# VHH binders against Ras guanine nucleotide exchange factor efc25 (efc25): the designs that were tried, part 23

Target 1, 234 residues: Ras guanine nucleotide exchange factor efc25 (efc25), of Schizosaccharomyces pombe (q9usu1r752to985)
Amino acid sequence: TPEEFASQMTLLEFDYLKQIPSREWIFRSWVSRDSRSAVRNYINFSNCFTYWIINCILEKKNTKARTAVISFFIQTAYKCLSLQNFSTLMSIVSALNSAPIYRLHAAYKLVKAEDIICLSGLREIVETKKNFSTYRALLRKAELPCVPFLGVILSDLTFIDEGNPDVLDSSPHLLSFNKRHRLADVVADVCRFQSSSYEMQSNTDLQSYILHRCRFVNQDLSYLFDKSLSLEPR
Below, E stands for the ipSAE of ESMFold2; O stands for the ipSAE of ESMFold2 at other seeds; V2 stands for 0.75 times the mean of E and O plus 0.25 times the DockQ between their complexes.

## First folded at step 19 (VHH; framework vhh_8emy_2)

Design N5 (from L1 with Y107F; at its last look DockQ between E and O 0.12; V2 from the best seeds 0.00; counts 0 for: pae E 8.0 > 2, placed apart)
Fold by ESMFold2 at other seeds, look of step 19:
Structure N5 (fold): chain B 234 residues (1-234), chain A 121 residues (1-121)
Amino acid sequence: as target 1 above (234 residues)
Amino acid sequence: QVQLQESGGGLVQPGSSLRLSCAASGFTFSSYAMHWVRQAPGKGPEWVSSISGSGGSTNYATSVKGRFSISRDNPSKTLYLQMNSLRPEDSAVYYCARDLDWSGGSFWDYRGQGTQVTVSS
């Protein structure tokens, strides 16, 4: 069910988040891709999951079957919102917005109107044009437990020293302190999310299935787009 | 060590052109998509443009489409932004940023120190 899938994805994502040691925020271990990091492992899993959704839809040769998979993931993303799992929500919407999937108009025509309205609302939440303003507002209101989307956090960390010079521009030590203070605030926020637990029961068989299927998925968008054209020609 | 260094900013009049450069080192430049991001005083970062690792695919924010052109030269490890028909609202610090490789959006894991662009009459 979408509910069970969302619950188990939330537990998987939270385990990845929980395993990130605080030293990675200080050293920014993900910047040097020659060194493996917990952050990079999490990004790789998240990308694999996004492409797995695309592959699941395109593997169905029947239009009604593709519609059923699309509807399943819309409902899964809606449940993820209820669980405050913004990371899986972002991955699902990214997959549904991808060129190979977005163009499947025959399949989308068969999706119930209520699910289409739901998807429209989910797309608004992850809209990037206003610097993720809707997402950031939801995250500020979120209670624990919560899985934030790290892409926004990592991009924010990149711009910690972006602000205009403070009124104390002649005080280099104050500027360095401000950078450390802002970094500490972001790290404290991430640690707050890491410190809680979801109360859902683990289904190790389903989690293992997801991990195995995601690990070996085709991520070639050109290939996937050609497959999409074969299933629903222009 | 990953390094990005922007240059080419300045003070110009409305309608002028500028070309920004970004020198990259410490990583395989051609393997990464690259971005230009700008930040005006008191505002959050604003994505401007992206280019794929090979240079074959580009994308632009609506506010700059048709006026700005992103390009790269992989042998010299250099990213460029040609900015034409500059407007006062284009005034910002412009940053060269390396792609984070997270699907579904423009995210970054490293940026340079930036170059100031000021468009005023």
Scores: ipSAE 0.561, ipTM 0.808, lowest interface PAE 1.5, mean pLDDT 86
Fold by ESMFold2, look of step 19:
Structure N5 (fold): chain B 234 residues (1-234), chain A 121 residues (1-121)
Amino acid sequence: as target 1 above (234 residues)
Amino acid sequence: QVQLQESGGGLVQPGSSLRLSCAASGFTFSSYAMHWVRQAPGKGPEWVSSISGSGGSTNYATSVKGRFSISRDNPSKTLYLQMNSLRPEDSAVYYCARDLDWSGGSFWDYRGQGTQVTVSS
């Protein structure tokens, strides 16, 4: 069911989030190649999950079967919104917006109108054009528990750090204390999200299934796009 | 402020060549894989090409393979797309995008307005 899937994904993603020690935010440990990072483990899982969705859709040879999978994930993303799981929501909409999937017009034509309306609203949330302005507005209003989208957090930390380079040919004269306060604000926000809990029951069979399937997915976007063309030619 | 500014588009005839440029600022350009993505009127975004942060790995959509070439110059923080043998179906607004290595590596982070490429017979 979409509700059970959304609940278990939320528990999985929240567990990944809670495992990230504060030092990784401060020192940007996800860039290091010499030690395993909890942030990189979470990134890897989220990437695998997104590609798993794409593969689930494209492995169906029947247009109606692809429509059913698309509809399932639309409904799952909507449940994620109600759980304030923005991470899984972003992953699902990213998969549905990916070049191989977005172009499946025959499959999308068969999706129920209510699910298409739902998807349209979800797409607004993930819009990137104004630095995720819709997402950021929703996040500011969200109560705990919440799973924020890690990508925006990492982007913010990286951007703030890049504005104060230690060793470059020319100093930008950007030594403002405002940047240090912004770093602290971002870290405090993520620590706040880490401090709560979801009260849903774990389904270890379903969680193990998700984790196993995600590790063995094809992530070659050019191959996946070609497969999409073979299933629905121009 | 992260900025991406596309240029080099125009109206050309089929079989022509164009070179698109994307000037990047406000982030460590060499740390990010970059993409070219295009969007034709009434269609969704279509991935065109990608290049690794170092420039050592490139990938192309089958529809452009052998005709388009992606490159980057990390010192000048510039991304390029050389488009040869242009066809009417290549007509679109072309965006450069920073790869957010999250959600499957297909999540495109773009800030610019894109550059229009129109190929008409």
Scores: ipSAE 0.013, ipTM 0.330, lowest interface PAE 8.0, mean pLDDT 80
ESMFold2 (binder alone), look of step 19: mean pLDDT 82; pTM 0.828

## First folded at step 20 (VHH; framework vhh_8emy_2)

Design Q1 (from N4 with A33D; at its last look DockQ between E and O 0.57; V2 from the best seeds 0.66)
Fold by ESMFold2 at other seeds, look of step 20:
Structure Q1 (fold): chain B 234 residues (1-234), chain A 121 residues (1-121)
Amino acid sequence: as target 1 above (234 residues)
Amino acid sequence: QVQLQESGGGLVQPGSSLRLSCAASGFTFSSYDMHWVRQAPGKGPEWVSSISGSGGSTNYATSVKGRFSISRDNPSKTLYLQMNSLRPEDSAVYYCARDLDWSGGSYFDYRGQGTQVTVSS
């Protein structure tokens, strides 16, 4: 069911979020792709999940079956919004916006009107207009527990102080304080999200199934696009 | 160690052209999608353009499409932004940014120190 799937994905993603030690935010361990970091593990899982959704849709040879999978994930993303799980929400919308899936016009034509309206609203949350202004507004209103989308947070950290030296040679105390205050605010927000708990009951079988299936997905976008063309030709 | 260094900014009149460069080192340049991101004083960062690792796919913000052209030279590990028909609204610090490799969007894990572009009458 969409509700149970959304609940278990929320628990899985929250576990990944909680595993990120505070030192990774300070040292930005994910910048070095050679070092293993909890942030990179989380990104890898999230990418696998996004591609798993794409594969689930393209595995169906019948248009109605593809429509059913699309509708399932629209409903799952809507439930993720109510759980304040923005990370799974972003992953689902990313999969549905991917070139192999977005072009499936015959399947989308069969999607129920209410689900299409829902998807349109979810797509507005993901939009980059005014520096993700819709998403940021929702996040500001969110109460704990919440799973934020880390991609925006990691990009924000990049634009606060990465590549810039501490300004000891101009007005070091004034500029250093401003920089450190902004960094501390971002880290404090992440720690706040990490400090809460979701009260949903774990379904170990479903979580294990999701983790196992995600490891074996094809992530070759060229292959997946060709598969999409074979299912719905131009 | 990852390094990105932008250059080619300056003070120009409206309608002018500029070509920005970004020298990359410390990573396999051709394996990464690259971006230009700009930031005006008191504003948040604004994504401008992206180019795939191979150079075969480019993308632009609607505010610059048709005026700006992103390119890369993988042998010299250099990213470029050709900016034509510059407007006062294009005034910003321009950053070269490396893609985070998170699917579904443009997110960044490293940037250079930036180069100032000022378009004034």
Scores: ipSAE 0.687, ipTM 0.871, lowest interface PAE 1.1, mean pLDDT 87
Fold by ESMFold2, look of step 21:
Structure Q1 (fold): chain B 234 residues (1-234), chain A 121 residues (1-121)
Amino acid sequence: as target 1 above (234 residues)
Amino acid sequence: QVQLQESGGGLVQPGSSLRLSCAASGFTFSSYDMHWVRQAPGKGPEWVSSISGSGGSTNYATSVKGRFSISRDNPSKTLYLQMNSLRPEDSAVYYCARDLDWSGGSYFDYRGQGTQVTVSS
């Protein structure tokens, strides 16, 4: 069911988040891609999951079957929102907005109105305009437990420098203090998310299934787009 | 180890053109999608443009489409931004940023120190 899938994805993503050791935030271990880090392992899993959704939809030869898979993931993303799992929510909407999937108008035409309205709301949450303003507003009021989307956080860490006005004098010491303060605030917020727990019961078999299915997915977007064209020609 | 160095900024009049460069080192440049991101005083970072590792795919923010052109030269490890028909709203520090490689959006794991672009009325 969408509820059970959302719950187990939330536990999986949360486990990845909790396993990131504090030294990675300090040394920014994800910047070096020739060394493997817990952050990079998480990104890799998240990308595999996004492409797995795309592959699940495109492997269905029947338009009605593709519609059923799309509807399943819309409902899953909505339940992720209620669990405050923004990471899985972002991955699902990204897959549904990808060029190979977004263009499947025949399949989308068969999606029931309730799910289309739901998808429209989810798309507003992940909207990138105004620097993710809707997502950031939701994250600010979220209670624990919560799985934030790390991509925004990692990008914020990249741009913590002189991006905000200094409300004190223009001294280099005060600018450096402001940078360190803002950096510490972001890291503290991530650590806060890491320090909570979800109550859902683990389904180890389902989690292992998800992990195994994601390992071998095709991530070639050009290939996937061509497959999309063969299923629903122009 | 990773280094990105922007250059080519300056003070220009509205309607002028300017070409920004970004010299990359310490990583396999051609393996990474690259971005230009700008930040005006008192505002958050604003994504401007992206280019794929091979240079075969480019994207632009609606505010700059048709006026700005991103390019790269992989042998020389250099990223470029050609900025035409500049407006006062384009005034910002421009950063060269390396893609984080997270699906579904433009996210960054490294940036340079930036180059200032000021378009005076």
Scores: ipSAE 0.710, ipTM 0.879, lowest interface PAE 1.0, mean pLDDT 87
ESMFold2, look of step 20: ipSAE 0.699; ipTM 0.873
ESMFold2 (binder alone), look of step 20: mean pLDDT 82; pTM 0.827
ESMFold2 (binder alone), look of step 21: mean pLDDT 81; pTM 0.813
ESMFold2 at other seeds, look of step 21: ipSAE 0.678; ipTM 0.863

Design Q2 (from N4 with A33G; at its last look DockQ between E and O 0.60; V2 from the best seeds 0.66)
Fold by ESMFold2, look of step 20:
Structure Q2 (fold): chain B 234 residues (1-234), chain A 121 residues (1-121)
Amino acid sequence: as target 1 above (234 residues)
Amino acid sequence: QVQLQESGGGLVQPGSSLRLSCAASGFTFSSYGMHWVRQAPGKGPEWVSSISGSGGSTNYATSVKGRFSISRDNPSKTLYLQMNSLRPEDSAVYYCARDLDWSGGSYFDYRGQGTQVTVSS
């Protein structure tokens, strides 16, 4: 069910989040792609999951079957919002917005109106315009437990800047001190999210299934787009 | 040892052109998507443009589409932004940024120190 899938994805994502050592936030271990990083492992899982959704939809040979898979993931993403799992929410919407899937107009015509309305609302949350303003507002209101979307956090860490007026910029040490404070604030916020737990029961069979299915997905967008064209020409 | 170094900024009149460069080192440049991101005083960073590792796919913010052109030269490990028909609202520090490789959006794992572009009368 969408509810059970959302619950187990939330537990999986939260485990990835909890396993990230504090030193990775400080030293930005994910910048070196040839070193092992818990952050990079989490990104890789998230990417695999996004492409797995795309493949699940495109594997269905008839339009009604593709519609059913699309509707399942819309409902799953909505449940993720209720669980404050923004990471899985972002992955699902990314898959549904991908070029191979977004163009499946015949399949989308068969989606129930209530699910289309739901998808429109989810798309607003993930909108990148205005520096993710809708997402950031929801995150500020969220109580623990919560799985934030790390892509925004990692990008924020990359763009921490001094941004100081001339009066404040009287010393290189003062500029470095302000940068360190802003970095420490972001790290403290991430640690706060890591500090709680979800109360849902683990279904290890379903979690293992998800992890196994995601490991070997096709991530070639050109191939996937061509497959999409063969299923719905135009 | 990832390093990105921007250059080519300056003070110009409205309607002028500038070409920004970004020299990359310390990573396999051709394996990474790249971005230009700008930041005006008192504002947050604003994504401007992206280009895939091969250079085959480009994308632009609506505010610059048709005026700016992103390109890359993988043998010389250099990213470019050709900026035409510059406007006062294009004034900002321009950063070269490396793609985080997270699907579904433009996210960054490294940036340079930036180059200042100022468009005024």
Scores: ipSAE 0.679, ipTM 0.863, lowest interface PAE 1.1, mean pLDDT 87
Fold by ESMFold2 at other seeds, look of step 20:
Structure Q2 (fold): chain B 234 residues (1-234), chain A 121 residues (1-121)
Amino acid sequence: as target 1 above (234 residues)
Amino acid sequence: QVQLQESGGGLVQPGSSLRLSCAASGFTFSSYGMHWVRQAPGKGPEWVSSISGSGGSTNYATSVKGRFSISRDNPSKTLYLQMNSLRPEDSAVYYCARDLDWSGGSYFDYRGQGTQVTVSS
């Protein structure tokens, strides 16, 4: 059920987003890769989910079964778009664009045309050229509730910040009002997303299943690519 | 404390070469992917190139492919960008950036202060 999966992923991702304390935005706690950062915990979950999708596809022994899994996640990503869950949408497209999965041409050929057209549109949204212009336009139009993709936000914060502490020590008093204003705008926007709620009912069993399955997946791209080659030789 | 310090920029003529360096400290350098990102006046940041923690995988923006080469020396904790056949449109502040470790793209969690590259006649 792509619709139910998308709904519960949205609730899960939103819970991760809401758990991020305001101090992490101010002090950029994710720069230290300590597992105690709420931002870093969210990134780890998102990466595990991306690799879980890759593993789900590659564990299927026949092409038709792999096609079914690919179609399921295309439909899930489309529902995530309608829920304005850009984070899960990014994770799914990242998995489908990964080298092990993107090359599965035999499986993709069996995906029905409607889903292929849908995937093409989803790929356009995540396009990185022009500084994510399509994604940013959609985010500006989005109403609450919304789960934004934090990767863009965290990168934006990085390019607003002074960065190198040695330089900061040399010129802390020269920080412009405009830098602090831009930083405050980004943080206020994130806080706005955190303050809303989705009305969908939680399915604790499905959320536990997702969390359990994502916890320890194979993230070795070399291994996964070799597995992809064995399933669809070039 | 994480530190990234770029150097090697300057004013050069079109067709010239420059090599940028980035000295890293305060973290296990070999565990992180690294990037070069540039920013021209009035423009947003533009990703230029990436290299994996081991140095075994590199990637380039289409605008610089074939002209620029990213490399790293993990023992000395140094990232490099060799820039050949420089063009006026390559003029920008060049930043060394540490990878955020989020799959599916180039995202950053730290950058240096940058080094200015100016290409003009």
Scores: ipSAE 0.687, ipTM 0.869, lowest interface PAE 1.1, mean pLDDT 87
ESMFold2 (binder alone), look of step 20: mean pLDDT 82; pTM 0.824

Design Q3 (from N4 with S50R; at its last look DockQ between E and O 0.85; V2 from the best seeds 0.71)
Fold by ESMFold2, look of step 20:
Structure Q3 (fold): chain B 234 residues (1-234), chain A 121 residues (1-121)
Amino acid sequence: as target 1 above (234 residues)
Amino acid sequence: QVQLQESGGGLVQPGSSLRLSCAASGFTFSSYAMHWVRQAPGKGPEWVSRISGSGGSTNYATSVKGRFSISRDNPSKTLYLQMNSLRPEDSAVYYCARDLDWSGGSYFDYRGQGTQVTVSS
């Protein structure tokens, strides 16, 4: 069911989040090309999951079957919102907004009106306007447990600690205190999310299925778009 | 070590043009989508433009579409932003930023120190 799928994805995503050691936020381990980090592993899983959704939809040969898969993931994303799992929510909306899927107008016409209205609201949450203002407002109101979307957090960190060294600063100790305070605030916020727990029971078979299917997905957008064209020609 | 160095900013009058450059080193430049992001004093970062690793795909914020043009030269590892018809609201520090490689959006894992663009009076 969409509800159980959303619950198990939430547990999987939360496990990835909890595995990130605090040192990665300070040293930004995901930036270095010579190291693998827990953050980069999480990003890779999330990307695989997004492409898995795209492949699930495009594997269906008839329009009604594609519509059923689209509706399933809309309902899953809605449940993720109620679980405060913004990471899976972002992944699902990203898949449904991808060029191969967004263009499937015949399949979307068969989606029930209530699911289309739901998708419209989910799309508003992930919109980038005003620096993700809708998402950030929801995140500020969220109670623990919560899985935040790390893409926004990692981008925020980039504008605190990224860039070439400042070798000609007149007040290096003052800049260091400001950067340390801002960095410490972000790290504390992430640690707060990591410190809670979800009360849902694990379904090991479903989690194993998801992990297995995500490893073997086609991520070639050109191929996937061509497949989309063959299923619903222009 | 990943490095990004912006240049080409300055003080100009409204209606002027500027060309920003970003020199990249320490990573395989052609494998990464690249962005321009700007930040005015007291405001959050504002995404401006994106270009794919090959240079074949570009995207722009609505506030700059038709006035700004992003490009890249992969052999020289250089990213560019041509800014035409500059307005006072374009005044900001402009950063080049490397794409995080997270599907479905524009997110960043590294930026340069920025170059100041000031469009006055």
Scores: ipSAE 0.672, ipTM 0.863, lowest interface PAE 1.1, mean pLDDT 87
Fold by ESMFold2 at other seeds, look of step 20:
Structure Q3 (fold): chain B 234 residues (1-234), chain A 121 residues (1-121)
Amino acid sequence: as target 1 above (234 residues)
Amino acid sequence: QVQLQESGGGLVQPGSSLRLSCAASGFTFSSYAMHWVRQAPGKGPEWVSRISGSGGSTNYATSVKGRFSISRDNPSKTLYLQMNSLRPEDSAVYYCARDLDWSGGSYFDYRGQGTQVTVSS
């Protein structure tokens, strides 16, 4: 069910979040794509999951079957919102907004009106306009436990202390104080989210199924778009 | 070491044009989508534009659409922003930023030092 799927995705995402050591925020280990970074591992899982959703929809040969999968993931994303799992919510909406899926107008036309209204609200949450203002407002109101979306956090860190060291000719003392204070604020936020727990019962079989299905999914958007065109020409 | 170096900023009159450049090194430039992000004094960063690794896909913020054009030259590892019909509200430090590679989003894992653009009256 969407409820069970959302619960187990939340536990998986929370496990990824908890395994990120604080030193990665200090050294920004994800910037070097050749290093073993817990942040990069989390991003890779999240991308695999997003593309898995796209593949699940496109593997269905008839329009009603594709509509059922779309509706399943809308309902899953809505449950993720109620669990305050913004990471899985972002992944699902990203998949549904992707070019191969967004264009499936025949399938979307068959989705129930209440699910379409729900999707519209979910899309507002992921909007990038005004620096993710809707998402940030929801995150500020969120009680623990919560899985924040790291993409916003990592981008915020980029504008604290990202740049070519050779070219930046600023006072090292002022930069050091500002860097440490702003970095400490981000680390405190992440620590706050990592410090709680979800009380849902683990379903190891379903979690293993999700992880296995996400491995080796096709992530070639050009190929997936061509498949989308074959299913709904235009 | 990943490096991004912006240039081409300056002080110009309203209605003028400027072309910003960003020299990249220390990574496979053509594998990454790239962005321009600007930040006015006392404001948070504002995303401006995105271009795919191949250069085949571009996106713009509503505030600059039709006036700004992003491009890249992968052999020279250089990103560009052509800014036309400049307005005082375009005044900011402009950064080139490397895409985080998180699907469906404008998120960043590295930026340059920025170049100042000032459109004065």
Scores: ipSAE 0.664, ipTM 0.861, lowest interface PAE 1.1, mean pLDDT 87
ESMFold2 (binder alone), look of step 20: mean pLDDT 83; pTM 0.832

Design Q4 (from N4 with Y110V; at its last look DockQ between E and O 0.69; V2 from the best seeds 0.69)
Fold by ESMFold2, look of step 20:
Formats: structure tokens, sequence, C-alpha cells
Structure Q4 (fold): chain B 234 residues (1-234), chain A 121 residues (1-121)
């Protein structure tokens, strides 16, 4: 069910989040692609999951079957929102917004109206406009437990040394001090998310299935787009 | 180590053109999508444009589409932004940024020190 899938994805993503040691935030270990990084491992899993959704949809040979998979993932993303799992939510909407999937108008036409309305609301959450303002507002009022989307956090860290108030005098030591404080604030926020737990029961078989399938997905977007064209020409 | 260095900014009049450059080193440049991101004082960063590793796919923020053009020269490891018909609202520090390789959007793991663009009447 969408509910069980969402719960188990939440537990999986939360486990990846909890495994990130504090040293990675300080040294930004994910910048070097030659080094082992818990953050990079998490990114790889998340990307595999996104492409797995795309592959699940495109492997269905008839339109009604593709519609059923799309509806399943819309409902899964909605449940992720209620679990405050923004990471899985972002992955699902990203897959549904991808060029190979977004263009499947025949399949989308068969999706029932309430799921289309739901998808529209989910798309607003992930919109990048005004520096992810909708997502950031939701995250600020979220209670624990919560799985934040790390892509925004990692991008924030990349740009953290900007935005001094117009009241403060421009000084090299004030800028360095402000940067260290903002870095510490980000690390504290991540530690806060890592400190809680979800109370859902683990389904080891389903989690193992998901992890296994993610390791074997095709991530070639050009190939997947060509496959999409063969399934719904035009 | 991974480094990005922007250049080509300056003070110009409205309607002018500028071409920004970004020199990359310390990584296989052609393997990464690249971005331009700008930031005005006291504001958050604003994504401007992206280009795929091969250069075959480009995207632009609505506010700059039709006026700005992103390009890259992979042999010289250089990213470019051609900015035409500049407006006062384009005034910002412009950064080149390396894509984080997280599907579903434009996220960044490295940037340069930036180059200032000021458009004043």
Amino acid sequence: as target 1 above (234 residues)
Amino acid sequence: QVQLQESGGGLVQPGSSLRLSCAASGFTFSSYAMHWVRQAPGKGPEWVSSISGSGGSTNYATSVKGRFSISRDNPSKTLYLQMNSLRPEDSAVYYCARDLDWSGGSYFDVRGQGTQVTVSS
C-alpha cells in the first residue's frame, strides 16, 4: 500500500540521515567525489530511488498500468508529506516531473481528479521559486521526527558566507564570525533532525526489496526518454 | 582541489552587455552540469542558468530568458554567461556553481568567490 511504502521509505531515508557523522558537515566531505562520504552515499540512494520510479512507470506496456503506478506514487508522496518525510516526497515529485514521465499525457489523463489535485499541491511544495520558500516554510513549522531534504541544506552551506545585514559594518573578522555562526546553526539543525526517531514498525523484507531494486536501475535519461517516446509517440 | 574562479564583471549602464567567465580546476569539468547563481546584498541566492556536462541542454530562470546565454568550452574548462540587455535588477554578485548531482533540481556543492555586476543609470 502507499502507506506501508511511505513508512518504510521514511525509515530507510532516516537511517541514511542518522549515519552522517558531524565531521562531514565541517569538512564538506561530499565535494570530493574520490572520498568515501555518507552524504554522497545517501545522494546515490536517493537518485537510484528517483530513477527506479521512472523505470517502474516506463516498464508498464499499457497506459492503464502506467496510470496505476503514477497514482500509487502520488499517494505515496502525499503520505510522505504527512510523515514529514520531505526527502522521499522530493524524489517522487522529481520522478513525476522528469521529461520521460511528465510527457505521458495519455496516462495522466486516466489519473483520477483527486490524485491530480494532490499532485498539484505536492508540486508547489518542491518548487524552486524564491529559494524554495514553500518548502522552507513547511520545514520551519515541522515537528520531530522529520526527514529534511538535504539538497537545500547542502546548497545553503555552499552559499553561507553571503547576506550580511545592511546595518552591520563590513569587516573581515565580522564576516568570518558570521560564517562560523551560520555553519554552526546548520549543523545544530541537522543534529536536531538526527536526534529523534519514527515509531513505525520495520518491514525488513520490503526495505531489502527497495534497496536491492535501487542498485539495478537504469539512470540514463536519454535512454529513458527514448523509451517514453516509444510508449506514447508524439 | 576543486576550484572555480569567476571574472568579467563590472559597472555598466542599462542595456549594456557583459560576458562572465568561470575557470574550473581540480575535477573532470565535462562530467558535471554547471550553474550560474546570483546574489544581491541582503538577499538569498537566485538561480540564473544551468548547462549540462556536454553543453547540449540549457535552462534559464524566467527573469533572464532571452537575454542571457550560458555556454561552456570543455577543452579549456571554462563556463560562460553572456548577459545582454542588462537591467538594474540584474545587479548582483554572480557565482558559478558545480551541480551536486542530485536529480530533481538545481543544487550545488562548490562555488567560486564571485564577480560583481552593477547596472546603474
Scores: ipSAE 0.665, ipTM 0.857, lowest interface PAE 1.2, mean pLDDT 87
Fold by ESMFold2 at other seeds, look of step 20:
Structure Q4 (fold): chain B 234 residues (1-234), chain A 121 residues (1-121)
Amino acid sequence: as target 1 above (234 residues)
Amino acid sequence: QVQLQESGGGLVQPGSSLRLSCAASGFTFSSYAMHWVRQAPGKGPEWVSSISGSGGSTNYATSVKGRFSISRDNPSKTLYLQMNSLRPEDSAVYYCARDLDWSGGSYFDVRGQGTQVTVSS
C-alpha cells in the first residue's frame, strides 16, 4: 500500500540520514566522491530509488498498468509529505517529472482527477523557482521528526562557503565570522533532524524488498527515453 | 584540491556582451555536469545555466534564454558563459559550480570564488 511503502521508505531514508557523522558536514567529505562518504552513499541510494520508479512505470506493457503505478507513487509521495519525509517526496516527483515519464500523456489521462490535483500540489513544493521557497517554508514549519532533502542543504553549504579576500575591507573579519556562523547554523539544523526518531514500526521484509529492488537499477536515461517512445510514440 | 576559478567579469553598459571563463582543476572535468549560478546583493543564489559533461546537452533559466550561451572545452578544463544583450538585472557575482550528481535537479557540491558582473546605466 502507498501508506506502508511511504512509512518504510521514511525509516530507510532516516537511517541513511542518521549514519552521516558530523565530520562530513565540517570537511564536506562528499566533494571527493570517495566510497567512505555516508553522504555519497545516501545520494547513491536516492538516485537508485528515483530510477527504480522510472523503471517500474516503463516495464508495464499497457497504459492502464502504467497509470496504476503512477497513481501508486503519487499517493506514496503524498503520504511522505504527511510524514514530513521531503527526501522521498523529492525523489518521487523527480521520477515523475523525468523526460521518459513526464511525456506519458496517455497514461496521465487515465489518472484520477484527485491524484492529478495532488501531483500538482507536490510539484509546487519541489519547484526550484525563488530558491526552493515553497519547500523552505514548509521545512521551517515542520515539527520533528523530519527527513529534509539534503540536495538543498548541500547546495546551501556550497554557497555559504567563503574564499580568501584579496582586498582589504573595514569589516572582512565580521563578514567571515557571519558566514562561519551561518555554516554552523545549517550543520546544527541537520544534527537536530538526525537526533529525533519516527515511532513507526519497522517492517524488515518490506525494507529488504525495497533495497533489493533498487540495487543495479538501469539509470541510462537515453535507453529509458527510447523505451518511453516505444510505449507511447510521439 | 578541487578548484574552480572564474574570470572575465567587469563593468559594462546595458546591451553589451561579456564572456566568463572558469578554470577547473583537481577532478576529471569531463565527467561532471557544470553550472553557472549568480547571486545579486540581498538575494539567494539563482541558477543560470547547465551543461552536460560531454557538452551535448545545455539548459538555461528563462530569464537568460536566448541571450546567454554556456559552453565547455574539456581538453583545457574550461567552462564558459557568453552573455549577450546584458541588462541591469543581470548584475551579480557569477559562480562556476560543479554538479552534485543528484538526480532530478541542479544541486552543487563545489563552486569558485565568483566574478563580479555589473551592468550600469
Scores: ipSAE 0.707, ipTM 0.877, lowest interface PAE 1.0, mean pLDDT 87
ESMFold2 (binder alone), look of step 20: mean pLDDT 85; pTM 0.857

